# Ledger of designs, part 14: VHH binders against Peroxidase 8 (PER8)

Target 1, 290 residues: Peroxidase 8 (PER8), of Arabidopsis thaliana (Mouse-ear cress) (q9lnl0)
Amino acid sequence: QLRHGFYEGTCPPAESIVGRVVFNHWDRNRTVTAALLRMQFHDCVVKGCDASLLIDPTTERPSEKSVGRNAGVRGFEIIDEAKKELELVCPKTVSCADIVTIATRDSIALAGGPKFKVRTGRRDGLRSNPSDVKLLGPTVSVATSIKAFKSIGFNVSTMVALIGGGHTVGVAHCSLFQDRIKDPKMDSKLRAKLKKSCRGPNDPSVFMDQNTPFRVDNEIYRQMIQQRAILRIDDNLIRDGSTRSIVSDFAYNNKLFKESFAEAMQKMGEIGVLTGDSGEIRTNCRAFNN

## First folded at step 18 (VHH)

Design v6 (from u2 with V102I)
Fold by ESMFold2, last read:
Structure v6 (fold): chain B 290 residues (1-290), chain A 118 residues (1-118)
Amino acid sequence: as target 1 above (290 residues)
Amino acid sequence: QVQLVETGGGLVQPGGSLRLSCAASGFTFTRYDMGWARQVPGKGLEWVSYITSGGDTEYQDSVKGRFTISRDNAKSTVYLQMNSLKPEDTAVYYCARYSDSIWTRDYWGQGTQVTVSS
């Protein structure tokens, strides 16, 4: 089962190796935090945190990567690099699912977010089916979102921490927020700026957090209050009575947000995990063992 | 093949200015976020600035207010205007094209040397 320091006896440098690999990528490319946050979320909410998302499709077999909702996930090379180094030091020991978990935790801290411990001992899944991918789009109602998060064990406060916390860094493409540009309640200066940004070809991108796009902090909730949220789902959080007060609490208390986000990330990282004799320890995160 | 070619580096005195250019080819330029990183002698590559394909910009703290990133989509070119240069800005500057999907990766140019010395 999961425990803190699972690898202390079998691969003492495991967490430090992952941390160094993540730091090297993050130092040159600050979007790494957004990439790893999305990777872990898309892996964990689809049949549990078993690294099923990492499996590459073949001509004979599609995978979760074949689904459009996953097309924007990136950062797999970071996981590969960490796995390669770990296999040299501790063959067949550290799971890809644990690498994703540790890497995401470390990337959050690098971006100014909370520091928190994660338990380890996850094993890697043996299945990656496109039909298992059921991810919510950015225009869902709060009620639909609450139901979906409840089905995986999360209350409303945890949901708000994950949605906003997952969007405090990263970009959104213009195709995802055209309804926001037409909304007269949106901050008029930002709306005008977005109209200009979205004139370009090939689905341009903008920062989801217009003020602190590379920091994990509560600024996204302040943006929501100011009618400056980019995505409809984020704007819905301040408008809906079931989530409005939580958004306000996070917007006015960064420490509360960071503590809530850390707890939410710990819970998310333990959804449906495989432990003990279940699953496998992949030698290549992109492919099942033979 | 993706190519990023940086130009505009050189020797400049403290307080001076340089403008770096990054000519991009081999991909749909307007699709991608772009940026700059630099490598100080004896150190790893560190991020300097970022520009989204929609035109949003951000900078590392040590260069905010002194450096300005911009892009010209018609010319497939990214620029870095560097003002009030300090000896600490001495580095090889690399242009970056950032990954946007499971099928793409980060690409880096060959770099251009900037030396700030009197």
Scores: ipSAE 0.882, ipTM 0.942, lowest interface PAE 0.5, mean pLDDT 94
Fold by OpenDDE, look of step 19:
Structure v6 (fold): chain B 290 residues (1-290), chain A 118 residues (1-118)
Amino acid sequence: as target 1 above (290 residues)
Amino acid sequence: QVQLVETGGGLVQPGGSLRLSCAASGFTFTRYDMGWARQVPGKGLEWVSYITSGGDTEYQDSVKGRFTISRDNAKSTVYLQMNSLKPEDTAVYYCARYSDSIWTRDYWGQGTQVTVSS
């Protein structure tokens, strides 16, 4: 029951409000794109795009936020601000799930990524359970990754688009790629640089895309080919026979990457969505209504 | 409490240089990515430069080749060296600490005025 222009009759300014909020945050902080991409991914791949990730834990009731792998997720203040404005003009109309979807789309475009439409009409979930959170780590094999993505309806090409596209912006902490720093196959200059960066305390961060860390483009795949991938999974994509050609195609054809990434993002945003009378429309994205 | 204090702003002629400093306190400096943004009168706050805790840097296109961001972890300070300044660089410049997790938020300083005029 998702459709384009879902809010035309109930909240005409819905998407424009979200877009403006996202722009304001992005304009002063270009990491917003990476933050929202991660947020949407971490929400959608865990029991569907139902904004379950946004629920704050309580003493009596833990949430998906309680899981360590979600500790680095950011962008909640953007969603909150959008929700606040929407509740003023269209009370209990626009779901948090739709806000996340629209916000992520808009942030991608702002970062030079593809422009694509999203269908809306999502509702918010009534469950946020830490035990549901099963996320892949940065050292996962391609075979394991393929299996995981297939379980939620994604093919290999879509997987490569989402993994690489998600890593072409944002940072990685040194603790996530210690195995790469020790890899003699990694570009020697980059390896030396990373060793220096990671000498400091408190788990320093570096750009995953060393050339265009704030742009959604195919640069990450070029760097894979150049043995300059930061995370093991990214390096594995270029080394594995099942994904090598896809990586190569994306690396040499930015148009193809953008088209593939747009399709992948649209598909991801519709995983396990609640519609109609299912779930709820939260008034506060951080809490269930009851 | 988190505190960011900018200094080094002022009036300079076109083609001139300024060096901004941001003294940080109230948090573990080495844990956080830092940066600069600026606000032109009548416009919104716009990002200028970013530096990761590991030392990687990025710049807005309009300042690439002219501005350099750096950090001194021992002094808990971030710098912005601004060369070849232009009138369009006139703005209030703000230092930023960027969030690193679901439990932290971005912080901004009070800002320092930079005016480029002949």
Scores: ipSAE 0.942, ipTM 0.970, lowest interface PAE 0.4, mean pLDDT 96
Fold by ESMFold2, fold request of step 20:
Order: C-alpha cells, then structure tokens, then sequence
Structure v6 (fold): chain B 290 residues (1-290), chain A 118 residues (1-118)
C-alpha cells in the first residue's frame, strides 16, 4: 500500500516540511546525513521500518535505545521537530516511520548523494524490545554478512552498496578498528596516522571516508582499493572474491554507485513496513499513543 | 556544566588574518568532536569547520584552503586560524561541541564577532 505521494491529498506540505527541517539542521551540522543513515538502517533491520527505534525507554520498560549497539544513534531531535510541525498542519496524519524515510532521503541529496523518490504510507510500530536488536559488528566475515543481508532480502550487490554507502560519511571510534592499524597490508601512512590518533584517551574518532567524509559519493570504494578503509568489514569487501568485483565497479563508476545506492536505500526503506490499518500514527515519535 | 567561550574576534581588513580560540570546560574535552559555525545577522548558523577527537579535519567549501581548525587537548581549546579574510566572512563565530550519542546534545558557545571591512 506504499505509493509515491501518499500524503498529496491528506497533508500536501508533508515532504516539503520534512525537507526544510532537515536542511536547517544539516546546514549547521553536516554530520546529520551520517546520523540519519544510521537511524534508518538500525530501525529498518530491527523488525522493519516502523520507527520502533524512536521509542524512549521508561523506568519500567526498556526499548531498542537501551541496547549498546544503538547508543551512538543520534538525530532524533530532527525527527521530533518535523513531527511537531506536521502535527500542527496535519494532526495524526504523517507517520514517524515516513518522516525517518523522507528525512534520510533528503539528507543524502544534501550531502551530494543521489536524488531518489521514496514511496510513503508507512505506519508506526507498537513494539520496541531490546531483544529484537540484532546488529553485526565491523569484524564479521563477508560470508556472515552475506547471510545476514540475504535474511532480510538483499543480494550481494545491494549489501555492498549499503555497507560502503553507509560508511562514505560519519566517524568510527578507535576501539572499532584496532585490528586495522595492526594490519601490515593497510596503507602505511594512514596506519601510522591512525596509531597517533588513537593514543588519546576516551576512544577518539576518525572519519570513515578519509577523503570526502561529508559527501555521499563512491570515494569510500576508492579508499578500499587503496588499502585505506577504516573498518575491517569495509577492507574485507575488496579482499573477498565474492565482493571484490562489485567494489571495483563502484570505485570506477560513480554513476553506477549512486544508482545502486539509491535502489538499495529504496529497498531498505520498505523492509517489513506496516500499512493500511496496521500499527498507528504516533503523535509523539518517542512514545506509543495512549 | 558545559561552557564554550570564544575569543579572538575583531575588526580586520580584507585579506587579513584572525585566530579564534574556544576555551572548553565542564565536560571531558577529549571525548568530543568539535567545530565552528557562523551566523550572519538575521540568518541561521552555517557550518564552517569540523575536527574529530582523533584529529581529522574538514571544512566548508567556501573556507577550505583559507581556514585551519586545530585542537589542543591539554588546554581543552579549539582554534580557528582564518587567513585571506573576505567581507562575506563577516559573522558571529560559534564554537560547537557535537553530540556523539542518544544521551548527549550539540552545544554552542557564546560567539565572537568577526568583521571584515575596509
């Protein structure tokens, strides 16, 4: 029941309101794209794109936010601001799940990534349980990653587009890539730089895309080919025979990457969606309706 | 209590240089990515520069090559070296501490005025 322009009749300004809110946040803080990419991925792979991640824990009930893998997710205030404005114009009409989808799409375009349409009509989930959170760490094998992505409906090409495309912006903390700085095959100048960066206390951060960290482009795949990927999973994509040719194709064809990333993001945004009369339209994205 | 205090602003002629400082207190400085944004009167904040806690830097295109961000972890201070200043660089410059989790928020300093005019 997802369709393009779902809100054209019920809330005509819906997508433009979300777009303006995202732009205002992005203009002052360019890490917004990385934040929203991570938010959508963590929401969608945990029982579908139903905004379950947005639910705040209470003293009596933990939520997906209570799980350590989600501790680094941010940008919820952007979704809240968009929802607040939408509730003034179109009460109980635009779902939080659709706001996340539209906001992420718009933030990708702002960062120079592909412009693509998304279908809308998602409804918000009624469940947010810590036990549902199943997220892979950065050192898993390519084979393990392929199986995990297949279990949610993604082929190898889609997986490579999502992993690299999701890491073309954002930071990684030193605790996540200690194995990389010990790897003699890593670019020696970058490895030396990272060793120095990681001497500081409190788990310092570095850009995952060492060249264009605030742009959504194919540069992350060029970094992989140059042995400059920060995370083990990213380096494994160029080393493993099942993914190497796809990495090369994206590295040498930015148009192919952008088209593939757009398609992958469209598919990810439709995992396990609630439509029709399922779920609800939350009035506050952080809490189930009363 | 998080505090960010900017100094070093002032009046300078086009082509001149200024060095802004941001003294940080009330939080574990080495944990956080930091940066600068600026505000022309009547407009919102626009990003200028970013430095990760590990020392990686990036810049808005309009200032790249002219501005340099750095941090001194021992002094809990962020700097912005501004060279080849143009009239369009006239703004209030704010130091930023960026959120890194569900549990933290972006924080902005008090601001320091930079005026570039003949």
Amino acid sequence: as target 1 above (290 residues)
Amino acid sequence: QVQLVETGGGLVQPGGSLRLSCAASGFTFTRYDMGWARQVPGKGLEWVSYITSGGDTEYQDSVKGRFTISRDNAKSTVYLQMNSLKPEDTAVYYCARYSDSIWTRDYWGQGTQVTVSS
Scores: ipSAE 0.878, ipTM 0.941, lowest interface PAE 0.5, mean pLDDT 93
Fold by OpenDDE, fold request of step 20:
Structure v6 (fold): chain B 290 residues (1-290), chain A 118 residues (1-118)
Amino acid sequence: as target 1 above (290 residues)
Amino acid sequence: QVQLVETGGGLVQPGGSLRLSCAASGFTFTRYDMGWARQVPGKGLEWVSYITSGGDTEYQDSVKGRFTISRDNAKSTVYLQMNSLKPEDTAVYYCARYSDSIWTRDYWGQGTQVTVSS
């Protein structure tokens, strides 16, 4: 089962190696935090945190990467580099699932987010099927979101922490918020800005958090209150009676947000994990061993 | 195929200005977020500035208020206007194309030397 310090006896440098690799990538590209957050989320909420998202599709066998909702996921090279180094010092020891978990944690801290521990001992899954991918879109209602998160064991507060926390860094493409730029309730100045940004070809991207897009903080919730949410789901969180107070609390209490986000991330990283003799330890995160 | 060519570097006195240019080719420029990083000898590559394909910008704290990133989509070029330069800004500056998907990767140019010295 999962435990703190799982690799102390088998691969003592495991977490330090991952941390170093993540830092190097983050230092030259601050969007790494957003990338890894999205990667872990897209992996974990689909049949558990088993690194199934990392499997490359083949002509004969499609994978979760074949699904459109996953097209924007990034950070695979970080995982690959970490895995490569780990295989040199501790062959067939550290799972890709654990690498994703550790990497995401470390990237959050680098971006000014909360520091938290993670239990390790995850194993890699033996299945990556496009049909398993059931991800919510950016225009989903709060009620639908609550239902989805509850189905995987998350309460409303945890949901709000994960959604907002995940959106306080990174970018959104214009195609994802066309309904918002037509919304008269959106801040008029921001709406005008976004309309201009979205006039360009090839589905331009903008920061979801317009103030601190590379920092993991409670700023996205403040912007929700200010009618400056980019995605519909974020706007819905402040408008819906079941989530409004939570959004407000996070917006005006960064400490509370960070604590809640840390707990949420720890919980998310443990969804449907494989341990013990289940699954495998991949030598290449992009492919099954067999 | 992907090519990023930096120009505009040189020697300048403290307080001076430089304008870097990055000519991009080999990919759909308007699809990608772009940016600048710099490397001091003996140190790692450090992010300096970021610009989304939609035109949003962000800067490393040490250059905020002094550097301005911009892009010209018609020319497939990204710029870095550097004002009030300091000796600590001395580095090789690299233009960056940032990955936007599973199937793309980050890419950096050959770099251009910027030296700030009295």
Scores: ipSAE 0.948, ipTM 0.973, lowest interface PAE 0.4, mean pLDDT 96

Design v6 (from u2 with V102I)
Fold by ESMFold2, last read:
Structure v6 (fold): chain B 290 residues (1-290), chain A 118 residues (1-118)
Amino acid sequence: as target 1 above (290 residues)
Amino acid sequence: QVQLVETGGGLVQPGGSLRLSCAASGFTFTRYDMGWARQVPGKGLEWVSYITSGGDTEYQDSVKGRFTISRDNAKSTVYLQMNSLKPEDTAVYYCARYSDSIWTRDYWGQGTQVTVSS
């Protein structure tokens, strides 16, 4: 029952409220786009886009936040602020799952990425189980990645758009790419720089897109071609024959990348959604309703 | 208990230079990415520059080539060297510690006034 303009009659300002909250956070902190991209991906690929990731654990009840694969997800305060404003204007109307979807779309546009419409009408899930979290690590083979993305309905081109597009902004910590520093095929100047960056204590971070780290654009694919990808999973995309031509197409055509990324994000935002009378409309995104 | 204390603001003429310092305490400095944002009175905060804990830097377009962010991990201090200052750079400048996980949040300092005029 997803449709464009779902809240037009029940909460006319819904999308504009989310947009203003996202803009205010983004304007002062340009890492918001990376945070929301990761939040939506981690929510949607774990039993669907139902905001289950947002649930806080308690002493007697763990949640998806209790799993190490989710330790680096952030930006929940942005969703909370939007929800708080929406509850004042339209009580129990706009789902947390829709807030995440709208917020991520808006943050992509703010960072220079594609502008695209999203359908709304998602409802919020009623469980958040640590054992449901099955996320791929940064060193998986392309073949393993293709199989995983196919199992949730994505072809190879969509996979390449999501992996690269999700990494065109944001940081990676040194513990995630030690294998890259040891790889003699990596660009030698960048490899030397990373060795220095990673000498510090407490798992230092670097930009995943070394050239345009705060813009959603095709530069990550150009970095892959130049042997400058930070993560093994990104480097694998240029090395593997099944994905190499797609990486090249995106690297040489920013418009193609942006259109492909928009389509991929639209599809990802509709995985396993709850609609109609399924699930709930949470009043607090961090907790199930009573 | 996280504290970020900015110093070094003041009044300068157009074309002048200023160096801001941000003394950090109450947290493990080397764990976090840091940065600067600025606020014109009556406006929201606007990002200025970013430095990762690994030393990568980035700047908003309007200050690229004029501003340089750096960090001294031994002193738990972030700096912003501001050259070729323009009247449009007039603002309160805030140091930021950025969230890196589910359980951390962004922290902002008290701010220091920079005025570029006369």
Scores: ipSAE 0.884, ipTM 0.942, lowest interface PAE 0.5, mean pLDDT 94
Fold by OpenDDE, last read:
Structure v6 (fold): chain B 290 residues (1-290), chain A 118 residues (1-118)
Amino acid sequence: as target 1 above (290 residues)
Amino acid sequence: QVQLVETGGGLVQPGGSLRLSCAASGFTFTRYDMGWARQVPGKGLEWVSYITSGGDTEYQDSVKGRFTISRDNAKSTVYLQMNSLKPEDTAVYYCARYSDSIWTRDYWGQGTQVTVSS
């Protein structure tokens, strides 16, 4: 079972090693937080937090990485580096799933987000199937989103925390918000800016959070209120009656957001986890042991 | 192969200015976010500035208001205009290409030395 301090008896330096690796990467690339958040989300919401997303596809066996919506996921090198160091000190002890969880947590804190603890003891899954990947698009309705999140045990507040928190850092490619560029309700100045940005070739990227794109804070919710949400789902959150008040609360209370986001991240990181004798401890996060 | 070549470094007095250039090749330049990092002797590589492929920019707090990142897509070049330089800005500056997908990785150039000294 998951518990705090799972590795105290088997690999005492486990979390420290991961934290150090994450810091080094974050220090030179502040998008690491966004990358790891996306990684953990894309892993956890697909059949649980079992690091199935990390498996490389082969000619014989496609993996979750083969799905287009996962193509933009980053941060694998961070996990690999952490795993490599851990295997030197504590062979076959720390799962890739736990590494992802710890890494994501630490990256959030580095970006000014909340500090929170995570229970550990996750094991790695034995399946990575593209057919399992069911991810929501950026134009999904709030109702659809609520339904999806409820199916995995999340309430509306948790959903809003995860969606906004995940979008308060990182970039979005123009292809993801073409509908917003055409939306007359969008802030006219921002709309004009985005139109200009998106005229370039190869699907340009912009910051989702136009003010603090490298900080985990409540700024994205403020921007939602200001009609400056870039993704449709973010705009929908402020427009929909079921989520409007939550967005407002987060926008005006960063402490509340941070607390809610921390709880949400803790909950997300525990979705469908394998423990005990289930799954395996991979020696290479990109491949099954056999 | 991905190649990033930094130029423009040198010795300047405090309050002086430098303009760094990064010539990129070996990849589709307009697809990638770019940036600059620097390494002070005895310290790790630290992020300095970021520019998205769409032209959004971000800066480390210590350089805000002094440094400006820009890109010329036609020339596949990233620039860092450094004004009001301080001794604390002394470092090797590296151009960065940031990964955009599972199949790409971050790259840094070989760096250019910037020394701010009276």
Scores: ipSAE 0.949, ipTM 0.974, lowest interface PAE 0.4, mean pLDDT 96
Fold by ESMFold2, last read:
Structure v6 (fold): chain B 290 residues (1-290), chain A 118 residues (1-118)
Amino acid sequence: as target 1 above (290 residues)
Amino acid sequence: QVQLVETGGGLVQPGGSLRLSCAASGFTFTRYDMGWARQVPGKGLEWVSYITSGGDTEYQDSVKGRFTISRDNAKSTVYLQMNSLKPEDTAVYYCARYSDSIWTRDYWGQGTQVTVSS
């Protein structure tokens, strides 16, 4: 039973508190949007948007954080800070899953992306198992991606919006795109620049969107058309006949992209949610109530 | 232990230039993205510039074309060249090391004062 304004009666300042916490972190560190996008995606596609990703491992119990694919997720302190303030004002009321959803929505808007409403009423999961983590890597084929996204209820257009929209901000490390550096079809000037960038030790990073790395906009799709996508999965979207026209539509129509991305994010935020009496409202987002 | 020490601040006339340095120690410098933020009097900390460990750079709109961030990996040092300074650039400037994983956090230096006044 997700609905808009779920907390209007039980915690009227809930969304404004989250928004202020997100703004304060974003204002000093513009990578917050990339961090929260990845956090929500990794949480939602693994057994639903139930904040299972937030659970810290203990010496006796691993969690989803123990899986290598999640090692680069960050921003948990933002969720913690919002939760701490919310527990002071509205004890045991606002779920961690809703905080992640609201925080990500707000960070997108701060980065110039669409402003959109999200429904709330999510409850927090009681399970965080490494074995549940099944995330696709950046070199999988478009066909494999389509199949994976379809299995969680997303059509091809939604997939293209999420993949590109999720990569319009943030960085990639050189180990993730060595195949791109060797690809003679990649823009030759960028390819040469990346070869230089990747000579350094300790797996250097570069922006995934080489033009507007801190803005949520359609520029990543323009980069794809220009042979400048950093990751293979992004370049595949312009190369594959099943996704090519959608990439072009987004590249030439920023409004269409922003509307599509907002709708895609709304859908992603509702995967497998717990509502009603299911799950719990954690008091500490990093640990189950006990 | 992570340490970031900023130097190079001072008083400068509008239109002038300054070069800030951030000496880093206590961590593997080449692993991390770095940056600068500033605290304008009466305001919170706002982002100024970012440099990835691979050398990509980005800037806040108000400083683009005037400020240049760079890094010297051999010296574990980040620089901010500030040209065409304006009174609104007056702030304490902080060097940043950005978190890149579940297990790391953002670190900020102690700051260096830049004052632009006529």
Scores: ipSAE 0.874, ipTM 0.939, lowest interface PAE 0.5, mean pLDDT 93
Fold by ESMFold2, fold request of step 20:
Structure v6 (fold): chain B 290 residues (1-290), chain A 118 residues (1-118)
Amino acid sequence: as target 1 above (290 residues)
Amino acid sequence: QVQLVETGGGLVQPGGSLRLSCAASGFTFTRYDMGWARQVPGKGLEWVSYITSGGDTEYQDSVKGRFTISRDNAKSTVYLQMNSLKPEDTAVYYCARYSDSIWTRDYWGQGTQVTVSS
């Protein structure tokens, strides 16, 4: 069972060790927050928050990392470093799934986002199959997205907080937004800038939040209102009647966004968790115990 | 295999300017976001500036307005123009190539010393 302070008796320094490792990586590379947000989301929505995403493929066994939707996920070395330190002080105690959860929470706060508590006690999954990966692309309709988020227990407001909050930091590659560059409704100055950015070879990248790309804040929703969203899914949120008012609420109230995002992240971090005697405590986050 | 070689450091008086260069080799330069970090004596490595492969830029607050990052994809080179230098900018400056996937990692150059004093 998940609870606050799960490790207080069995590994008292657990959260502080993770926090220090995350801070050291974040201080030198501010994209850590975007990396960990994506990692947790891709892990949690694929059969629950069980660190199944962290499993490396082998010559004989593909993993979730073998799927193209996951090719851009980064930050596994941060989880590894935290796990290495934790295994020295508390062998076989702190799960990789909890490390991901704690690390993501801490990285959000470092980037100016909300500070919030997370419950811990997750155990690590015993399965990582490519066939389990069902991630929506950036051009899906709002209706399709609402249905997908509802299937994992999220209402529309939580969905809007997660989609926008997940895109307030990070980059998108030109191949993912070619339809936006062709959209005459897009802000004309940004559209022209993106056309220049995308001329280069090797699928160039741009910031998804053109104003505050390293801060977790409501700016992405302000960009949506100004016709400056990079991805189609983000533009769809301001265009669709079922989500437009929520986008507006977040755009005009950063405190409301931060509180809603914290709640959404707490809920996401508890999807389909393994607790008690289920799963395992991996000694190496990249591989099942055996 | 990946090589990042910084040049252009040196001694400069407060208020002066320097231009750092980072020559990159051993990888497909245009694929990667690049940046600069610095290590102040007695402290850890801190981020300074970032440039996406598409040309978007961002800066840490303390250097915004004074430093400009740029890249020349034809020369596989990243630059950091540093104006209005302060004693607090004294550090070893490192060029960075940032990971873009499951299979890549961050790479750091050898560093170049910048000293701002009279």
Scores: ipSAE 0.873, ipTM 0.939, lowest interface PAE 0.5, mean pLDDT 93

